# Designs tried in a protein design chat: VHH binders against Phosphatase IMPL1, chloroplastic (IMPL1). Part 2

Target 1, 311 residues: Phosphatase IMPL1, chloroplastic (IMPL1), of Arabidopsis thaliana (Mouse-ear cress) (q94f00)
Amino acid sequence: VLSEVSDQTRYPRIGAKTTGTISPAHLLEVVELAAKTGAEVVMEAVNKPRNITYKGLSDLVTDTDKASEAAILEVVKKNFSDHLILGEEGGIIGDSSSDYLWCIDPLDGTTNFAHGYPSFAVSVGVLYRGNPAAASVVEFVGGPMCWNTRTFSATAGGGALCNGQKIHVSKTDAVERALLITGFGYEHDDAWSTNMELFKEFTDVSRGVRRLGAAAVDMCHVALGIAESYWEYRLKPWDMAAGVLIVEEAGGAVTRMDGGKFSVFDRSVLVSNGVLHPKLLERIAPATENLKSKGIDFSLWFKPEDYHTEL

## First folded at step 11 (VHH; from w5 with Y33A D100Y)

Design x1
Fold by OpenDDE, look of step 11:
Structure x1 (fold): chain B 311 residues (1-311), chain A 119 residues (1-119)
Amino acid sequence: as target 1 above (311 residues)
Amino acid sequence: ELQLVESGGGLVQAGGSLTVSCAASGFTVSDNAMGWSRQAPGKERELVAYIWSGGSTYYADTVKGRFTISRDNAKNTLYLQMNSLKPEDTAMYYCARGPYKSGWPFDYWGQGTQVTVSG
């Protein structure tokens, strides 16, 4: 009976209902500019020689992260000096009284970047009272000697775009025909183990599960319709804020991994093409509930203190 | 060589205070995000406090208002001031270099320092 219900009716929307005093178009313009500016910094660094030493690679990543974030921050602050910022590298900047919170991952997929392996991105999202309002992700594609970028963007209620063209999630309605994506943190805890089991199980029943290593990219691939789903535990707001909006605006579904309403401050996320979402949750939700029953913390995290939300 | 060395752990009575330290070598603490995590027996490791390179901080709800994360740049040392300690705070406390990032395995952890709070 529920199989014919659109994803929009099955799961609550996470996108902002309003952008407040700032127009969606203006937010989109700035978020795109911010992401592009960060991406230019990353592009300059992507062709630099890689030091094979651990420290060399670490330094390259760190320097690039910081430089990208700084460039993004300049754009945001130039346009919206009073907005709050949550950056992966720089942390919380600005006044918590702002309704707007920018979530910035200046370099998502740092391991890939370090190795010159494709699939990393600059991810910029802006929340209005805790709900994503606008987003842009600049994905790096290709590889050494042929680096290029693909730009995803969305506004709440405005649809999702890739390189200026409207995109949509796939219509795949069977898990056995689906390409799925997941990610792993570096902590080998119960959540990691649980996800490894999910990885194994879904590998057995789907066309495959990719582990690309960049959450923003993974979500954008779902939005683009070349993958059917992505899930991961323990992501941070800057990892998810842009991607989840892009997926939703592409017609997909976004929830917690227990099937609950998603916030960018949650410690789990499941995105899909919508059609497969209930089927995926049949396995993912019980596994997640089991973690909860063991006392694993799934409370909101990295929410700036005193930031007003309508979640 | 990168290294983190925790110290300052010990036995303290409930309601008491304790400061644990983390001396870093091989990198600059102020240029990196840093964090404290703790692990109690039979429980998962949990993030306690986090400080970005920019100096902003995050605290778990369980320790908010009681714990303070800070750093001394001159000493290249991270600190966790713990006040109003509770038996539930008993754990091995670890310092780590951030950011806490999915897919990046190049974070460093210390050996930990034991904090025991008696009721």
Scores: ipSAE 0.287, ipTM 0.710, lowest interface PAE 1.9, mean pLDDT 91
Fold by ESMFold2, look of step 13:
Structure x1 (fold): chain B 311 residues (1-311), chain A 119 residues (1-119)
Amino acid sequence: as target 1 above (311 residues)
Amino acid sequence: ELQLVESGGGLVQAGGSLTVSCAASGFTVSDNAMGWSRQAPGKERELVAYIWSGGSTYYADTVKGRFTISRDNAKNTLYLQMNSLKPEDTAMYYCARGPYKSGWPFDYWGQGTQVTVSG
């Protein structure tokens, strides 16, 4: 009788089984370069004035987003001219017959960036046949007068790193000692209302629930071991593709919020240090099933037409 | 100064077609990501169709092959062509300006136009 079982045996892995015809090292090198190149664009903008008209602030955000994405696209296309790309700003580009799909969020945490609040990132994930194969997230930290970055990365089967050093999720095994993270969409629908109830309830029983405002950052904090879990409804593929692989490669668990097997194209995600995953699902999964019983669909969106997957 | 005005809604028979329009002022439609969402009574808003500034599109599974989003830059207008309409397409249809981002929602919405599909 084994008294200790790996947390991963409870939940299917979500990362790709292989990186295909491109070696893990090469794919990781390009995904890191892409994310860092986008982050250079964002870094040029972090000290620009924000006490300006709303139109001026909106233009700063939009211009930074578009320029970051363009820089990322140039790196990807220079290295892999026919790969498929799903960019938050520019949309779908490239060859639908490609096994590789790049999911690009050129500025995760847009509201935080607009305010100069230090929780935003550039997030680049690449899928092989629908499953995350390599990922990089460049996180902005510090804030005004103190801006800096750190780079998270992972390749399927290769572990997760921050600034080149191996990272691992926390070992916290009780919710009452956990620091949790969630996020909310701006549409105040039933999923939003349900998550407000989850937020309240988990705040009562844990060390606290943070609403930080950048999904890729939140997942990297779980992977780093400084928070125990993150969940959110209605995220897009570019919000999740990199962070979920980084969490999994750091030893964490990744599912839908109903406990089902996660796909990057799903509309809900729960990531955790693994140990806490079943305890979190005891409350989160019934809430999610209740939403589904009302006809709310949490599966598949923004998948490019004819992109081949094994999902 | 920004304004989105939807029009073209109405009553249509099942199997029929209808085009709804969204006239924009205060910004250029083709320079922005734009979307159509709908809300049926007692249900949440659902993103139906989305067009990125570069012209690529996305459609909800419930409308793929039946609906087409498009833009007319000369008129600064967004369109949704709805074909093979079904009673379950009955909803208030809203035009919205993107980007549709985590943490930065659609940053402007129209007031909507009602589409009702009978029979």
Scores: ipSAE 0.263, ipTM 0.656, lowest interface PAE 5.5, mean pLDDT 89

## First folded at step 13 (VHH; from y1 with Y100F S102R)

Design y5
Fold by ESMFold2, look of step 14:
Structure y5 (fold): chain B 311 residues (1-311), chain A 118 residues (1-118)
Amino acid sequence: as target 1 above (311 residues)
Amino acid sequence: ELQLVESGGGLVQAGGSLTVSCAASGFTVSDNAMGWSRQAPGKERELVAYIWSGGSTYYADTVKGRFTISRDNAKNTLYLQMNSLKPEDTAMYYCARGPFKRGWPDYWGQGTQVTVSG
């Protein structure tokens, strides 16, 4: 070897090395169809009245969520009767011996959906032996009186697309010129407080930090190159499985917030355009290590017990 | 009106067993993902067990093999059977409706105290 004998990337890739017995094209076709079919359910609900009772609004969200998940499940089961599914509402369904696990978020950004705020999506990722193999996110854009969608997709090794066109992360190389995104969970615990401090500090040194309210959308915006990074604690596999592959296939970097190798079952995620990743970790990783030193649990979670992984 | 009422806590010897219950009103337990969390003094609240609407379950590593989550559809009640109890299981136990989405129907009850002496 005339150069570096070990071809190590800056950060380990998180996508699957293969799509297994199902070709990348076939897996992509089905994951896109699944996400689009769920999105048709969501689209039927975007124009329903929101100036109603709280119970009525809660029911609209719950009914839409469940109907979207059911529609997605039907597509997956019809195409792959033996695959394992982890759905946000319905849980673990299918053959636990399958190498394929579908992680489904039928409505990412439910508060935004409830308000008609145009940052929500359907997110479908499929793992092969624990690593993302194919992904699709259907994002809702425009807002009241002009709702539309755009579809993000990726296969491991196949690049990322938006509406059929190849996309790439931004080339922004200074945090001072970066648009950053984060999110906050419902529980106001130590992870939440730590992220509030990170939010504050990054507003001092960047072009701004957004809190938009839909993890899959945030990651797709990084992949599209219109934002430079997204991070959040305590997301679940269905929140992350699709978006992380789309970022990686758009040329971005994906890690845990402590800088370690990311798994879809982890409790933290940092995605970025890659070049900024080390600079972001200079602040984010120590904050995350401090949480771990306080005994905050970052062990894997929500992994189906019998699902075989190579994590 | 939505309510979650935990009960069944108490004092138990290390190695013993206890079942806590959560009676739900205003929604159907079996149609929703449901969970148990716990909080010991001076510690953060920890998800202990979870049951999805389809009946599949998830357990935290700290309780796997010792705790069992279940539900009784006729009584609209969620249960947590706790076996081989340890002093570190001492906590206030809360039931909640999932999924734990950002600010959308995720309810906690008042909790029921479990104290394990050893």
Scores: ipSAE 0.509, ipTM 0.796, lowest interface PAE 2.8, mean pLDDT 90
Fold by OpenDDE, look of step 14:
Structure y5 (fold): chain B 311 residues (1-311), chain A 118 residues (1-118)
Amino acid sequence: as target 1 above (311 residues)
Amino acid sequence: ELQLVESGGGLVQAGGSLTVSCAASGFTVSDNAMGWSRQAPGKERELVAYIWSGGSTYYADTVKGRFTISRDNAKNTLYLQMNSLKPEDTAMYYCARGPFKRGWPDYWGQGTQVTVSG
């Protein structure tokens, strides 16, 4: 895997400058344990028979989501009882006066999970005053009869790891040689349509655009250097908090899709190997600005009330 | 099987109040995240309010301080209390089961029309 250093002069870093009173090592330890614990719950469920009915599958997904999140929450609360939590399923838990906010997606890629398609993950990130400080993503790989996991982790300023080994984004400097990734929500709105156009355009000029269905996985693939970029509209903080830090610490770039400074509370994200970031923005930014001009809301969302941020 | 039915919409004068309801069947509202979205003519559907299974809530900035999302577990019903209504709040209001997964369609009702006269 080739590595590339992000152009930090062009794009501001999103990672926390400090982890406050808690050491980065301790945050990393807990975030890894939390993600692992959630992943164990998911692993127990991954081989369960799939009900052919819509309700059956929905229930399996929901039950697994809830159980995974509960397991993660126990770990976090046991270690940091005073921290604030934003979970996909359980919502906001704790005191908003905390500088620390845990963003938890207990099962990213629920459709893939439901079908036994190998692209889903447990994603746990912790913010310090709104900036990612530590992250862990447990990706499920393989598939039926050969399920396995690999673990991504990062601390701000500490680099990115996969299964304990340092990882880096690719050095690919041409879009025509790049494998790109994007995602879509189920709402067929203007953002969806715009992204479909981007999907088409980039499909024409790159080696291909994948639609894998799990934001955390997609970002980790960029961090691992096996893909050059990922972008998507309307993701939630729990979808992005871990992945964006892992990408940045792997040497990649993270911005909004208009090229602006990214916050996990934004409604758009673009991550890349850094080198391709300007070229990608040549198409992505105008398309995004067009949406803004049409009055589409790109304000921050799902930020807990009274949570202090230094964004 | 799984169904959401919105009700309570109507015509209200600016500054007035209205409560819309969403009756759920086939699943338990309190065990799921739920949300209200609205769609005005010529505009996109937007999330208005969200309530997680844990009971925490989220509100769009446009309705914060004016709207309240709640649920009645006994009735398996989701509510949106709307106060200080503005003409800009005129829209079809939909309830949905969350979280809003990218690859999974949420359960939507047929919506209930809210019209605020200026």
Scores: ipSAE 0.510, ipTM 0.801, lowest interface PAE 1.2, mean pLDDT 92

## First folded at step 14 (VHH; from y5 with A60E)

Design z3
Fold by OpenDDE, look of step 14:
Structure z3 (fold): chain B 311 residues (1-311), chain A 118 residues (1-118)
Amino acid sequence: as target 1 above (311 residues)
Amino acid sequence: ELQLVESGGGLVQAGGSLTVSCAASGFTVSDNAMGWSRQAPGKERELVAYIWSGGSTYYEDTVKGRFTISRDNAKNTLYLQMNSLKPEDTAMYYCARGPFKRGWPDYWGQGTQVTVSG
């Protein structure tokens, strides 16, 4: 795996400058435990038979999502009863007066999970006043008859780890040598169309663009250095909170798709190995600005009401 | 099997109020995240309001303070109470089962038309 630390001065850091009254080590411990606990639930479900009906698959996904999230929530609440939580399934739980916001995706890549395709993850991030402070992503790898996991984790300023080992983004400095990743929602809106064009364009000029289907996994692959970039529109905070920190701590760059400073509450994200970031933005930013000019909303969304942020 | 049926749309004068409903079958509304989206002519479909299974809610800024998303568990029905309606609220309103996941299509209803006259 190729590794290099990008120029961290080019783009604003998105990680928390402080973790407040709680030590980074303790936050990391809890986020790792939380993600692991959720992943154990998912692991138990991964080999279950799948119904061929839409409802059957939907139920399996929903049940697994809910069970995973419940397990994660139990860990978080046990350790930090006063923290605010934003879960994909359960929603907002707790007091918005807390400086800490947990963003939880109990099963990222539900379609892949449903089909037994090996690209899904449990993603847990915690923000301090709106900035990622600690993160853990448990990726499911292998596939049927050989399921396994690898665990990504990071604290702001503490570096990124995979299975306890330091990881770094790649040193690839040419788009034509880059493997890129993107994602699509199922809503065929203007953002979808724009991203499809970007997909086509980058497919033409790079070694390829993967569509893996799990934002947390995609970002972790960039952090691991096996891909050079990932971008997507209309992701939610729970989709991005963990992955973006892991990428940044691996030496990568994180911005909005217009090149602006990123918040987990943004409606676009671009992560890369840092070196390629300007080159990617040469194409991605104009496309994004075009959407904005058409009146497409890029304001912050899904930010809990009254949650204090230093963005 | 799974079905969402929107209703309650109609013509309303600016400043007026309207409640649209979404009757669900095949699943339990209270056990799922649900949302309302709308699509105006010539515009993309946009999220309006969201309610998680836990009961917390989210609103787009454009409707915050004016719209209220709620559900009746006994009726297995989702609601959107719309107050202080504006002409720009004119759209086809759709309910969907969430959460919105990449590559995993939510179930949508056929929509109900809301028209606000200026």
Scores: ipSAE 0.688, ipTM 0.860, lowest interface PAE 0.7, mean pLDDT 92
Fold by ESMFold2, look of step 15:
Structure z3 (fold): chain B 311 residues (1-311), chain A 118 residues (1-118)
Amino acid sequence: as target 1 above (311 residues)
Amino acid sequence: ELQLVESGGGLVQAGGSLTVSCAASGFTVSDNAMGWSRQAPGKERELVAYIWSGGSTYYEDTVKGRFTISRDNAKNTLYLQMNSLKPEDTAMYYCARGPFKRGWPDYWGQGTQVTVSG
């Protein structure tokens, strides 16, 4: 239908063109099982007491994080014994000659988890030669007395799903009607200051900017169409690998915050419903170029040595 | 209570070597991801090196091949061995547990000063 034609700017796809020797369906099955298995560990912990000593709370977070990662690793290793893994806590393990790299965040949004604030997730993405091939995020919703989950998933070229139902980004075509999301690191450096100014500016011109505290959740909300965009500096591969594919497969756009082609080893990300991407970049890209002119490092990071990529 | 105490900094001539250490208490270093960062005068704090609980490591390009991160489980201590030092390595060096974890800040030490003279 011609009346639905968009004047959307096209951005390079970031998903893999193939899932290699493993079929899309098989890879999706395992990535979803891995994320759900990690989420079972987290679910066992969501009702444990939070009004305890600080050390007790820190141990709960740390123990839950490690147990979730261990559960995810068991699924991956049992199904693909030679795949390379990059886990938030355990690091790089497996065969460096593998085309497959699993980027695992066993508990995204740990501050929210610690408080029982309902915005955290388990995030598992698998790359094929450096490009996202399959992804799953299990989001925790509801909060105390009402905890539940929903499962997001995607394969490159296969679309995005939430609880088995196809999802799509919103059609919002004006920033003044958009709900936006961002996040901040805990170091008050130049990237933080720049993003604080972006936050201020976008609050002035949109329906609001949320600082929810879980990158994978934020990206899934864009994919679901309930928010229009998310951006952040200095995320790690395990923070981004799953969410970016889910947004792209839901029809959204994914770039660096300078507008360049994104990889999961980049130090900035902008995802959106696509229609708004150029308009968001009008403010975000110059701010990012200014950081580069000050010598702020945006080179790739945390890429395992000798992992072969098509980047 | 959790503590990280850096030591071993000092003045060294360009081309020299120095090892800084970070004694941890209240948790086990080998059970955690640990890192070294540095901040030079007028510069931002930057990651230098990282060691995951599984023992794998990551180095920023500016120090790769010159610096080595390691740990001694018996002493519960993290190390950074710095070789072929250059004046631009002059900085306050900080250790941390999980220094870049998303959404959960962890612990930083007070730092130890390394000064490299020409």
Scores: ipSAE 0.517, ipTM 0.804, lowest interface PAE 2.7, mean pLDDT 90

